# Ledger of designs, part 9: VHH binders against a6qnr0

Target 1, 346 residues: a6qnr0
Amino acid sequence: MRLVHLDLKGAPPKVCYLSEIFPLFRALGANGILIEYEDMFPYEGHLRLLRAKHAYSPSEIKEILHLATLNELEVIPLVQTFGHMEFVLKHEALAHLREVARFPNTLNPHKEESLALVTAMIDQVMELHPGARWFHVGCDEVYYLGEGETSRQWLQQEPNSKAKLCLSHMEAVASHMRARYPTTTPLMWDDMLRDIPEDQLSGSRVPQLVEPVLWDYGADLDLHGKALLVEKYRKSGFSWLWAASAFKGATGVNQSLTPIEHHLRNHLQWLQVAGSVPADTLRGIILTGWQRYDHFSVLCELLPVGIPSLAVCLQALLHGDFAENVKARVENFLGISSLEEMSFRR

## First folded at step 1 (VHH)

Design v11 (framework vhh_6fv0_2)
Fold by ESMFold2-Fast, scan of step 1:
Parts: structure tokens; C-alpha cells; sequence
Structure v11 (fold): chain B 346 residues (1-346), chain A 122 residues (1-122)
């Protein structure tokens, strides 16, 4: 699969904008979207406090899903369940669920109420996504895990470890999804799994429950290191893996490449990784870095920087390379005489 | 749009060899990963081998490693599979396939030829 990541937090694009860009995604070669709602999801009941002022309504969510269906885009919703929980844990009523009292980033995995909270969030999102074949539960950048009072006490007891703590929460969340939604497979970002040894991973139920998403936004990937990491995950029991690249942002410090050049190289490197593993290893790639356009020159206008990069990256993935004919197709699609007008070079 | 035509199949005895060929047209062959997949009677489609667009990377199903070799000639738009030490379990319809980019995870082998039959028996 080739998915475009939609970051909807804080200032969601209007449905009219999505009605313009979904056909564009399809035309460029995307066949799915990863939709990260955060506080834009219309949470209700005891979770109503998580809803932002300008959150979508349930009918607007259904409209977005209808637009995705019309454009043959598979929808994968994303709900953070461990790290990046600021929109949840900033609320005074939920501050007691923080791993570290002073930081709203990470959920305390020792409290039954923590699991109850994130599974309730998943359940409400799934209610509006009943046909989802995959569901992303986040779990990236779980900062300060192990530094809360309860965790420090727990870690004093052998054979407990931070890896075991991390895997325990991941297993609980994923087990809930598998039990309640047997046709939906949980995804999670892989960074918290990278440094966990194979024996610890295989000793967990996590490999049987989730498909990890390996992310790297660099122009020069460590191809050998990626192949070794993939091998570790497969030997640990993971059936399928995903890749995640970036079509915007996430450029390295001291880069010499243009943004389009950087992101194209990132995608060509991920094609190399795909070629270096068996065909039944990587289920798809998620193109991250989509940015909402705060200022429209015309209502529902395209993003000048994001769309050219996305077009280049999706077409490279669709064709398996970025040959001159593919470059010409992108230039024609964007209505420009050459990609060099957008600072493209190799 | 994509057209793939396999050839080279036939009947061989156990331990024999066959070389399969796949003629490709309708796309920029050198830019695409290519696959060999097979399907035995009453069984599902099974991946056998992968080769990158440049030919620099090759991958094999564990049971065929050391016996099968995939290669390509980008100047001739042709994919090959050299099969040595054939076993009865290798008997199947063999297909040349391509999956553009990451489509192989969602629609694996979304473009295939008609296939060529490989039979291994006396």
C-alpha cells in the first residue's frame, strides 16, 4: 500500500479541501490514507473533554470516509495510546494518569484507568470506522517511561525492565483491539521496539498482535541496518511490517539537498529497502509530513510546497523508480515546465 | 497496459533443470521490481523470487535457495528464472509478476502474465 498521512490536530482542513485533495492523492498513485485525528475527533460522553472547539462532527467524519471510498482510498485511523498524549493529559481531570506529573507526554501504564481511557478512545473511533482493516495505536516517542513513582518502584523488582513495561502496555492495547475487532490489525510506530532484543520481543505476545511501522525520514538510509532490523522483527514473530517516509518536513540538520530532492531520495531509499526483503515482508509505506495550509489564496487551494513533493514521491513509489518519463509526468501534472522551478535537483 | 509473457516450462524428472523466461512490454522494465510466483493445483499463489529494477538485489523463498537463480536483461526487457535440482514439490504454474512500489503489500503481484507450466515427474 501507499498511504498519505493526514495530520488533523489543532486546525483541521475543511471537508471541501479534502474533496479536492483525495482525487489528487488517487491520481498520483495513493491507495490509502492514515488519518491522525487527535483532538479533531468528535469524542463524546466521558471523553467529550478531549474534543477541540472546531472538531469534526460525526457526520463530517462519515463524509470524509465517503470521499475516501469514492477515491478508492483505504482509511487507517490513528489514535495515540502511550506517547504524544498531550491533548489528553493536559486536562486536569486526567493529569493523574501521567507517567511523570510535570510532563503530559506519556501515559502511566500501571493504572487500570490508563488502559480504560485509551481503549475507550479506540472504541469511539472504531464506531465511526467499522470497516477498518488496520488501526494505528501510535506508541512512538514514549518519553520519560519508567521515571514515574510507580514505575520506579516496579523497576526495583527483578526481573522487571523498561522493555517489559513498554511491551506490557502495548500488549494490553493490542489485545483489546484483537478481541473486540478481530478483522482489524493494530499498527504501531517501531521506535520503542528498535532496541529491544529479539528474545525479549519473542517472549511477548506483541509480535502476534501488531504490525510495526518502521519510520526513517533521512535522505540516506542505513540500508544494511534496516535489513537487520527487519530480520530481527521477523525472527521475533512479526508477520508483516510497514515503512514510513516523509514527503514534507523532517529534513536533516546541515542538509545540502532541496526539500523535494531530500524527500525523493528518502523514498528511493525505502524502495531499496523493499527490494532487500522478501515480498511478503512490507505491507505498505506511509508518506508522512502532510501540512495543513493555514492561508488559502483560493478556498480549497492546493499546498504549493507539499503537493509537488507528494507528487514526486508517490509517482516514484508507483513506478518503482524516478526515471525521466516519470519526472515528465509529474511536471505535466503540476503544470510546470520543469521540477527545477521547484528547486529539484539530483 | 503492462504485458508479461512467460515461456520455458515443461516436463522434467526430479533433479532436472529448466530456465523460465518472461518478456515484458508496456512499461519501463528497468524501473520495476520483478517477481516469480507459482501456483500448484488446488493451492494458493506462492512467492518464489524477487529481483530489483537494477538487478542488484535478489531474494528467494527458503526452499529454493541454492537451486533457483533469478536474473534480468534490461536491454532485452526479459526476466529469467534458472531452476536446478527440481523437486516434485516445485511442480506448478509459474508466473512472472510486477508490483509497483509498495503495491505488493496491498495488491501483491498486481500484474501477471499467463504463466508457464512446470511438471516434475517420470
Amino acid sequence: as target 1 above (346 residues)
Amino acid sequence: QVQLQESGGGLVQPGGSLRLSCAASGFTFSSYYMYWVRQAPEKGLEWVSTISGSGGSTYYKDSVKGRFTVSRDNAKNTLYLQMNSLKPEDAAQYYCATSRGYSYGYKPFDSRGQGTQVTVSS
Scores: ipSAE 0.012, ipTM 0.253, lowest interface PAE 8.9, mean pLDDT 84

Design v12 (framework vhh_6fv0_2)
Fold by ESMFold2-Fast, scan of step 1:
Structure v12 (fold): chain B 346 residues (1-346), chain A 124 residues (1-124)
Amino acid sequence: as target 1 above (346 residues)
Amino acid sequence: QVQLQESGGGLVQPGGSLRLSCAASGFTFSDYWMYWVRQAPEKGLEWVSTINSGGGSTYYKDSVKGRFTVSRDNAKNTLYLQMNSLKPEDAAQYYCARGEYQLLYGSTPYFDYRGQGTQVTVSS
């Protein structure tokens, strides 16, 4: 699969705008979308405090899903359940669920209320996504895990470890999903799994419950390292993996590259990784589009600005290369005479 | 225009010390969490250390805890990594990286800017 990631934090597209761009996504070669709602989801009841003032309504979510269906785009919702929980844990009523009291980004995995909170969030999102085949539970960049008082005390007891703590929470969240939604497979970002030894991974139930998403947004990937990581995950018991690239919001080490050239190189490198692993390994590639929110700047909708990059990247993935004929096809789609002109117009 | 410029790398014997610096420009340095990441030849990118915007909170990869110290000088827009008791396994290109600008508690989905790096070689 080729999924376009929509980061809805702070600047969500209007439904009427999505009705224009979903046909474009399909035309460019996308066959799904990963929707990261954050506070734009219309949470209700005891979770009402999580929704932003201008969050989508339930009827608007249904309209978005209908538009996706009309354009043959598979929808995968994303709810953070461990790290990146700032929109949840910033609230005074929920501050006691923080791993570290001063930092609202990571959920304390020792509290029963933590699991109750994130499963309630999942359940409300699933109510509006009843046909979802996959559901992304986040779990990336779980910063400060193990640094809270409860975790520090727990870690002093043998045989406890940070890996065991991490895997226990992941297993609890994923088990809830598999039990309640048996036709929905949980996804999670892989970074918290990368340094966990194979024996600890295979000793947990996580490999049987989730499909990890390996992310890397660089222009130059460690192809051999990626192949070894894939092999470790498969030996640990994971059945399917996903890749994640970026079509906007990343800058490379090689500062001589334009943003479009950087993102194109990232996708071509992922194609090399895909070609180097067994055919039944990677389920798809998620093209991430991270939304920048800046308190001191006018909020920008990065998706319209990133469309030329998205077109280049999707067409490269669809055709397996970016030869002159593919480049000409993209130039035709964008109505431009040369992609090189984009460096002067953006 | 955001720029990150690393310096201070070099050749050192096992057990030696190096101090890396990263000069930041083109953004309000004091608003961002900063990171040190490294990449050895034929290996993946590896996170090493994190420091919050004010400098009061620091985080480290387990293998470098007690040996490495991250710090920052917001008045000079400079990030530092003091590396003591260096081991052959620490040999890598070291990069200074910025997280995306955050309101209060923000989220950092990836390093939105990274410098060109400074090489650290550890050999006898």
Scores: ipSAE 0.000, ipTM 0.111, lowest interface PAE 21.4, mean pLDDT 83

Design v13 (framework vhh_6fv0_2)
Fold by ESMFold2-Fast, scan of step 1:
Structure v13 (fold): chain B 346 residues (1-346), chain A 123 residues (1-123)
Amino acid sequence: as target 1 above (346 residues)
Amino acid sequence: QVQLQESGGGLVQPGGSLRLSCAASGFTFSSYAMYWVRQAPEKGLEWVSTISSSGSTIYYKDSVKGRFTVSRDNAKNTLYLQMNSLKPEDAAQYYCAKGGYRDYVWGSSMDVRGQGTQVTVSS
């Protein structure tokens, strides 16, 4: 599969805009979307405090799903359940669930209320996505894990470890999803799993419950290292894996490659990784489109400058390269005379 | 308060080596990606290297690949940049900076940088 990631933090696109770009995603070769709602999801009841002022309504979510169906795009929702929980843990009523009191980033995995909170969030999102075949539970960049008072005390007891703490929470979340939604497979970002030894991974139930998403946004990937990491995950018991690249975002300051060249190289490198691993290993690739973080910005928009890069990257994945004929096809699809004229840094 | 203190700069001849250090305090160092950036006289800031919080993911500016090595010691809250085969074009004020990996993707979220350490390459 080829999924476009929509990061809705900040200024989410209007439904009428999505009605225009979903057909374009389809035409460029996408066959799914990963929607990261954050506070743009219309949480209700005891979770109503989580929704932003301009969150989508339930009817707008249903319209988005209808538009996706019309364009043959599989929808995978994403709910953060461990790290990147700022939109949840910033609320005074929920601050007691923080791993570290002064930082709203990471959920305390020792509290029963923590699991109750994130599973309630999953359940409300699933209620509006009843046909979802996959659901992404986040779990990336779990900053400060192990640094809270409860965790520090727990870690002093053998055989407890940070890896066991991490896997325990992941297992609890994924087990809830498998039990309640048996036709839905949980996904999670792989960074918290990368440094966990094979024996500890295989000793947990996590490999039987989730499909990990291996992400790397560099222009020059360690192809051999990626193949070894894939092999470790397969030996640990994971049945299917996903790749994740990036079609927008900064590539560093004053780099020699243009942003489009950087993202194109990233995708060509992932194609080489895919070609080097056994068949029936990678289920698909997620093209991530991360939003700029700027709490004073009114110009933080999801996709307008990313569309040329997305077109280049999707077509390179579809054709296996980016030769002159593929470039000409992209220019024709976008109705432009030259990609070089459209390419600029943010 | 977040504090970053660079050291290790100096004067070297072309082909020489220097090791820069950045001592971090006021935040949980092991939880953040770290960056090396530089600024030459009359030029803008240039990104040099990024290292993830665990040290497992590392990126370099093309012109320094194979010559520079970034590393970190999370137990000592210290970031390092080993610079080999130094060229005149590497002469600059070098800064370390704090950010998350998602911040790296956007390139604009180097929250805090230190006072810097000067690297001069001449005869």
Scores: ipSAE 0.000, ipTM 0.216, lowest interface PAE 15.4, mean pLDDT 83

Design v14 (framework vhh_6fv0_2)
Fold by ESMFold2-Fast, scan of step 1:
Structure v14 (fold): chain B 346 residues (1-346), chain A 125 residues (1-125)
Amino acid sequence: as target 1 above (346 residues)
Amino acid sequence: QVQLQESGGGLVQPGGSLRLSCAASGFTFSSYGMYWVRQAPEKGLEWVSTISGSGGSTYYKDSVKGRFTVSRDNAKNTLYLQMNSLKPEDAAQYYCARESGSYYLPTYYYGMDVRGQGTQVTVSS
């Protein structure tokens, strides 16, 4: 699969804008979308405090899913359940669930209330996504894990380790999802798994519950290292893996082909990784589109610069290269005479 | 193989100066933004500074602005942090880190994918 990631933090696109870009995603070769709702999801009841003032309504979510269906785009929702929890843990009512009291980024995995909170979030999102085959539970960049007082005390006891703490929470979240939604497979970002030895991974239930998403957004990948990491995950018991690239972000310069070239090189490198691993290893690739500096800039990033990069990257993935004929196809899709012209506007 | 190696840490008096270096290998250095982050005992990682791949844009934590200067030499694959007017609160293990290609987030180290082993900075009165 080729999924476009939509980061909806802060200023979500209007549904009418999505009705214009979903056909474009499909035309460019995407066959799914990964929707990272954050506080834009219309949480209700005891979770209503998580909802931003301008969050989508339930009817708007249903309209978005209908538009995806019309454009043959499979929807995978994403809910953070461990790291990147600031939109949840910034609330005073939930601050007691922080791993480290001063930092709202990481959920304390020792509290039963933590699991109850994130599974309730998953359940409400699943209610509006009937038939989802995959659901992304986040779990990336769990900063400060092990640094809270409860974790420090727990880690002093043999045979406890930071890896066991991490895997325990992941297993609990994924087990809830598998038990309640048996036709839905949880996904998670792989960075917290990268340094865990094969024996500890295979000793956990995590490989039987989730499909990890290996992310790297650089223009120069360690191809051999990626192949070894894939081999480690397969030997640990993971059945399927995903790759994740980026179609915007990380370059910061606006005066040349460099930003698009960076993201194109990233995708060409992932194609090399895919070619070096056995068939039936990777389900697909997620093209991530993170917002840049503030919550109000996300739409501006996607409209003037993100879409040309996305077009280049999706077409490179679809055709397996970015030769002159693929470049010409992208120029035709975008209605431009030259990609060089677009680069001088940035 | 991607590697980052920090050096230049040590013991200084308050008001003193140190220059940290980070030698990078195994990747196209000029294509990546770089971070300096630090960790004091019993505290989390704290972002200190960011420099763009070209070196054209630099960003600093408010408490170090005007005292610290980040720079890079792309021909030598080396990142630097010049630290002047050091305060006791600056004492920490300092790490350089490569951005992963996520958005360029100059005030955060989100998207960090490779980090060195660090160099210790001690400030004592």
Scores: ipSAE 0.000, ipTM 0.112, lowest interface PAE 20.7, mean pLDDT 82

Design v2 (framework vhh_6fv0_2)
Fold by ESMFold2-Fast, scan of step 1:
Structure v2 (fold): chain B 346 residues (1-346), chain A 122 residues (1-122)
Amino acid sequence: as target 1 above (346 residues)
Amino acid sequence: QVQLQESGGGLVQPGGSLRLSCAASGFTFSSYWMYWVRQAPEKGLEWVSTINSGGGSTYYKDSVKGRFTVSRDNAKNTLYLQMNSLKPEDAAQYYCAKDSYYRSGTYGMDVRGQGTQVTVSS
């Protein structure tokens, strides 16, 4: 599969705009979307405090899903359940669920209320996505895990470890989803799993519950290291894996490449990784489109600005290369005479 | 090991000025966007300013725009915040933070330092 990731934090596109770009996604070769709602989801009841002022309504969510169906795009919703919980944990009523009191990023996995909170969020999102075959539970960049007072005390007891703490929370969340939604497979970002030894992964239930998404947004991937990581995950018992690249944001450049050149190279490198592993290993690739808008920073690169990069990257994936004929196809799709007309320097 | 050390805070009168510094080590400073974040008593972390890796693009919270200037010296691995026309509402513990290399947004920043205190009182 080729999924386009929509980061709806802070600057979500209007539904009418999505009606224009979903046909374009399909034409460019996408066959699904990963929707990261954050505070744009219309949470209700005791979770009502989580929705932003300009959150979508339930009817707008249904309209977005209808538009996806019309364009043959599989929808995978994403709810953060461990790290990147700022939109949840910034609220004073929920601050007691922080792993570290000073930082609202990471959920405290020792509290029963933490699991109750994130499963309630999952349940409300699933209520509006009843046919979802996959659901992404986040779990990336769980900063400060193990640094809270409860965790520090727990970690002093043998045989407890940070890996065990991490896997126990992941297992609890994924088990809820498998039990409540047996036709929906949980996905999670892989970074918190990368350094966990194979024996600890195999000893947990996590490999039987989730499909990890291996992300790397660099222009030059460590192909050998990626192959070894894939092999570790397969040996640990994971049945399927996903790749994730980036078509906007997340460049981290101190290099001579333009942003579009960087993203194109990232995708071509992922094609090389895919070619180096067995054909039945990867379900697909997620093209991530990170917004640089949050409660800390101003709006930077919006989805419309990222469309030329997305077109380049999707077509490169679809054709296995970005030769002159593929470039011409992208220019035709975008209605431009040359990609060089676009600003490659933000 | 990533280390960030803030300095330059102090007590100033309303309308006064301070220049904060953040000394960075343990990572390739010139490759990362950097942030200034503050926390006032009994309040959460609040974003103040952003500067891109090369220093050419800067962004500010509306309430500090025109009064604060963020800059960086990549040769010295140092981030600065020049604060002019300080107001009582600017009183806070100020922290610098490194951006996530592969992801921006939310409170996913690495805030390692003790911060530097800014007090504005008459």
Scores: ipSAE 0.000, ipTM 0.253, lowest interface PAE 11.7, mean pLDDT 85

Design v3 (framework vhh_6fv0_2)
Fold by ESMFold2-Fast, scan of step 1:
Structure v3 (fold): chain B 346 residues (1-346), chain A 122 residues (1-122)
Amino acid sequence: as target 1 above (346 residues)
Amino acid sequence: QVQLQESGGGLVQPGGSLRLSCAASGFTFSDYYMYWVRQAPEKGLEWVSTISSSGSTIYYKDSVKGRFTVSRDNAKNTLYLQMNSLKPEDAAQYYCARGKYYDSSGYRLDYRGQGTQVTVSS
């Protein structure tokens, strides 16, 4: 699969805008979308405090799903359930669920109320995404895990470890999904799993419940290291894995490569990784399009400026390379005489 | 309350053209996605075309693409389907429909008209 990631933090694109870009995604070779709603999802009832005033309505969500189906795009919703929970934990009513009181990033995994909260969020999103085959539960960059008072006390007791704490919460969330939505497979970002030894991973239920998404946005990947990491996950019991690249963001300011060249190289490197692992290991690749919070950017501004990069990256993935004929297809699609024209600060 | 009334059907020879109209009343037409669906004798209901509330987004069944054109006039609360190069396989009862949304069970059409018959024969 080739998924385009939509980061909806801070501003939801108008449905009319999505009606224009979904056909574009399909034309470029995408066959799915990963939607990261955050506070743009119309949470209701006890969770109504989580919705932004300008969040989508339930009818707008249904319209978005209809548009995705018309364009043959598989929809995977994403709800953060561990790290990156600022939009949830910033609220005074929920601050007691923080792992560390002064930081709203990470959910305290020791409280039953924490699991109740994130499963309620999952349930409301699933209600509007009936038939979702996959659901992404986040779990990346779980900063400060283990540093809360309850965690520190728990970690003093053998054989408890930070890895065990992390896997326990992941298992609880994924078990909820498998039990309540047996046709839906949970996904999660892999960074919290990378340094956990194979025997600890295989000793947990996580590999039987979840498909990890291995992310790396660099122009040069450690191909051998990626192959070894894939092998570790496979040996740990994971049936399927996903790759994640970036078509915008994730580039340094002072680089010899243009942003488009950086992202193209990232995708070509992921193709090499895919070629070096056993067949039927990777389900697909997620092309991430992270919104920049450090520059007051909105999704509508970032996605349109990323369209040339997205076109290049999707077509490279679709055709397995970026030879002259593929480059010509992209140039024709964008209505330009050469990609060099777009690479110079355009 | 909600009414959809189709017209413009008839008998046409292969290669001919027909323009179907659908007059909508009882709701704010400009707020809804509209659909053309058809049903041939002894066959199930088949989706033909979709047009968004503003008219900016349009989709067609593959077999009619390039031959059929859907449009709407929100000022007149009217939906249109221009059918060119008609084939015998296009013969069907054509319905104008209002849809709520898509979900895992398919298109959710909440109202459709009584239909207008299109016959393609020499």
Scores: ipSAE 0.000, ipTM 0.133, lowest interface PAE 18.6, mean pLDDT 83

Design v4 (framework vhh_6fv0_2)
Fold by ESMFold2-Fast, scan of step 1:
Structure v4 (fold): chain B 346 residues (1-346), chain A 121 residues (1-121)
Amino acid sequence: as target 1 above (346 residues)
Amino acid sequence: QVQLQESGGGLVQPGGSLRLSCAASGFTFSSYAMYWVRQAPEKGLEWVSTISWNSGSIYYKDSVKGRFTVSRDNAKNTLYLQMNSLKPEDAAQYYCAKELYDFSSGYPDYRGQGTQVTVSS
């Protein structure tokens, strides 16, 4: 699969903008979207406090899903359930669920109320996404896990470890999804799993419950290291894995590559990784589009750098390379005489 | 070789009923979730219904809830869609689909020719 990731943090794009860009995604070769709602989802009831002032309405969510279906785009919703919980844990009423009182980013996995909270969020999102085959539960960059007082005390008891703490919460969330939504498979970012030894992974139920998404946005990937990581996950019991690249976002300072060149190289490297692992290993690739801190609409953010980069990257993935004929196709599609016009650094 | 063969479409008056069937072969039918999707003229694919491998989970598009019923017979490798109270907006080519794709392929994989549903209005 080739999924385009939509990071809705800060400002939700108008439905009319999505009606313009979904056909474009399909034309470029995308066949799905990963929607990261954050506070743009219309949470209700006891979760109403999580809604941003300008969050989508339920009818707007239904219209977005209708537009995705019309354009043959599989929708995967994403709800953070462990790390990146600032939009949830910043609220005074929920601050007691923080792992570390001073940092609102990580959920305390020791409290039953923590699991009740994130499963209620999942349930409300699933209510508006009936038939979702995959659901991304986040679980990346769980900073300060183990640093709260409850965790510090728990970790003093053998044989407890940070890995066991991490896996126990992941298992609880994924088990809820599998039990309540048996046709929906949980996805999660793989960074917290990379650090866990194979024996601990295979000793948990996590490999039977989730499909990990291996992310790396660099222009030069450690191809051998990626192959070894894939092998570790397969040996641990994971049946399917996903890759994640980036079509926009920070490319770092002091880089000689233009943003488009950086992202194209990232995708070509992932194609090499895909070619080096067994055929029935990777379900697809998620092209991530992380939002900047500025309050731009999706159209405004994607238009100057994002759309040309997305076109280049999707077409490279679709064709297996970026030879002159593919480059010419992209230039013709975008109505430009040369991609170099769009990728000049300054 | 995965094969899906839809049948049961036809012309019906508004308010009428049709029962669609999908005969599956080439895979272990009882191990996979199955989908009904449709495509009206000049429109993209629209998801209609999902049924899990054991019929334990069933989902419908909001506009067809209460009117359509999906079911399956794992012994016969057959998927069904009972359509009642048909409306003009239900007119479309209907496809069944199974859950199998790779890094480069589309999803869901509907390899059947589909079956045409026409609602005269």
Scores: ipSAE 0.000, ipTM 0.142, lowest interface PAE 14.2, mean pLDDT 83

Design v5 (framework vhh_6fv0_2)
Fold by ESMFold2-Fast, scan of step 1:
Formats: sequence, C-alpha cells, structure tokens
Structure v5 (fold): chain B 346 residues (1-346), chain A 123 residues (1-123)
Amino acid sequence: as target 1 above (346 residues)
Amino acid sequence: QVQLQESGGGLVQPGGSLRLSCAASGFTFSNYAMYWVRQAPEKGLEWVSTISGSGYSTYYKDSVKGRFTVSRDNAKNTLYLQMNSLKPEDAAQYYCARLPYYDILTGSEFDYRGQGTQVTVSS
C-alpha cells in the first residue's frame, strides 16, 4: 500500500479542499490515507472535552470517508494511546493520568483509568470507521516513561523493566482492539520497540497483536541496519511490517539538500530496503506529512506546499526509481517546467 | 475466502423497480463498508452507492439520488439496492464490492466483487 498521512493538528483542511486533493492522491499513485485526528475528531460524551472548537462534525467525517471511498483510498485512522498525548493530558480533569505530573505528553500505564480512557477514544473513532482494516494506535516517542513515582517504585522490583512496562501497555491496548474489532489490525510506530531485545519481544504477546511501522525520514538510511531490524522483528513473531517515510517536514535544520531532494532521497532509500527483505514482509509505506512548528507563518500553510514533494515521492515509489521520464511526468502533472525551480525554503 | 453473490436483476420497463441483493461470506460483514458499482456495455466501472458497516451512513451517485436506496442486514450478511423509477441509462451489470487492495511490494491487486447481476431497462 502507499498511504498519505494527514496530520490534522492545527489548521485542518476543509472538506471541500479534501474533495480536490483526494483525486490528486489517487492520480499520483496513493491507494490509502492515514488520518491522525488528534483534537479534530468529534469526541462526545465524557470525551467531549478533547474536542477542539473547530473539530470536524460526525457528518463531516462521514463525508471525508465517502470522498476517500470514491477515490479508492483505504482509510486508516490514527489515535495516540501512549505518547504525544498533550491534547488529552493538558486538561485539568485528566492531569492525574500523566506519567510525570509536570509533562502532559505521556500517559501513566499503571492506572486502570488510563486504559479506559484510550480504549474509549479508540471505540468512538471506530464507531465512525466501522470498516477499518487497520487502526494506528501511535505509541511513539513515549518520553519520560518510567520517570513517574509509581513507575519508579515498580521498576525497583525484579524482574520489572522499562521494556516490560512499555510492552504491557501496548499489549493491553492492542488486545482491546483485537477482541472488540477482530477484523481490524492495530498498527504502531516502532521506535519504542527497536531497542528491545528479540527474546523480550517474543516473550510478549505484542508481535501476535500488532503490525509495527518502521519510520525513518533521513536522506541517508542505514540500509544494512534496517534489514537487520526487519529480521529481528520477524524472528520476534511479527507477521507483517510497514515502512514510513516523509514527504514534508522532518528534514532537519542542517540539511544541505532542498526539502524535495531530501524527501525524494528518503523514498529511494526505502525502496532499497524493501528490495532487500522478503516479498511478504512489508504491507506498504506511509508517506508522513508532519505539520511544521518552527515558525508561526508556517502553521497557516496547508498541504498545498507539500504537493510537489508528494507527487515526486509517490511517483518514485510507483515506478521504482526517479528517472528522467518519471521526472517529466511529475513536471507535466504539476504544470511546471522544472522541478529544480521548486523550493520550500523561506 | 471472500465471496460476494449478487441477484435480483432482470428486464424492466422505464419507471419500473427492481431490488438487488448481495450475499456475502468469508469475512465479518458488519466490519466493512459495502459498495454498489455498475458497468454498462462498452463503458467503464461506475460507482453507484456506498453504505457504512453499521448501516448508519449511505451515499449515492448524483444521478440516482432519490431513486435508489441502499441498505444492509448484518444478521443475514446481505446487502440490498432498491431501485425505483428506473431509466434506460441505469441499464448495466451491477456488482456489490468491497474496497480493492493493492500491495506495493508484490504488485498484487485484490478486487473483492461478485459476478454481478444484469439490469436491463427497455420499452
């Protein structure tokens, strides 16, 4: 699969705009979308406090899903369930669920109320995505895990470890999904898993429950290291894996390449990784489009500034390379004379 | 294995009605949005209607709005399309379908649709 990631934090696109860009995604070679709602999802009931003022309505979500269906785009919703929980844990009513009291980014995995909260969020999102074959539960960059008072006390007892704490929460969330939605497979970002030894991973139930998404947005990937990591996950019991690249954002401050050159190179490197692993290993690749927070004016920019990069990256993936004929096709599609004249630089 | 079987097609006069059915098996029916698509002779495949897994949301092609009604019975694993006020331009082979899947690594495309049921509208 070739999924386009939509990070809806901040200034989410209007539905009428999505009606224009979904056909474009399809034409460029995408066959799915990963929608990261955050506070843009119309949570209700006891979760209504999570809803932003300008969040989509349920009817707008249905319209978005209809537009995806018309353009043959598989929809995978994403709900953060461990790290990146600021939009949830910033609320005074939920602050007691923080791993570390002063930081709202990580959920305390020791509290039963924590699991109840994130499973309720999953359930409300699933109610509007009843046919979802995959559901992404996040679990990346779980900063400060183990630093809370309860975790510190728990970690003092053998054989407890930070890896066991991490895996136990992941297992609880994924088990809920598998039991409640047996035809929906949970996905999660792999960074919290990549440094856990094979024997600890295979000793948990996580490999039987989830498909990990291996992310790396660099222009130069450690191809051998990626192949070894894939091998470790397969030996740990994971049946399928995903790759994730970036078509905007995530370029770093000291890159000498233009943003579009950086992202194209990232995708070409992922193609090399895909070619080095067995054919039945990777489900697909997720082209991530993170919102930029390094300047106030950039927060007002929507997906349009990433369209040339997305076109280049999707076409490179579709054709297996970015030769002159593919480049010419992208230039023609975008209505430009040269990609070298495109710049995302200020 | 996924199986979809359509029925209910036939010959009808302009202004007439038909009710199409689609029996689904091999998957958890209620977890999937279902689609009605059609193909007229020498034309491409055309989307007609969509219904969510729960049945809560329904969508229609502009030209059939108000005339066609999609519904489902999840207890019976069956999808329906009630077609009223049929026009000659509605004549086509009708298929029920699930969203197709394309695997980038193997290059394989899976298209889950049935054999179809023929609808003819003639005076």
Scores: ipSAE 0.000, ipTM 0.136, lowest interface PAE 17.6, mean pLDDT 82

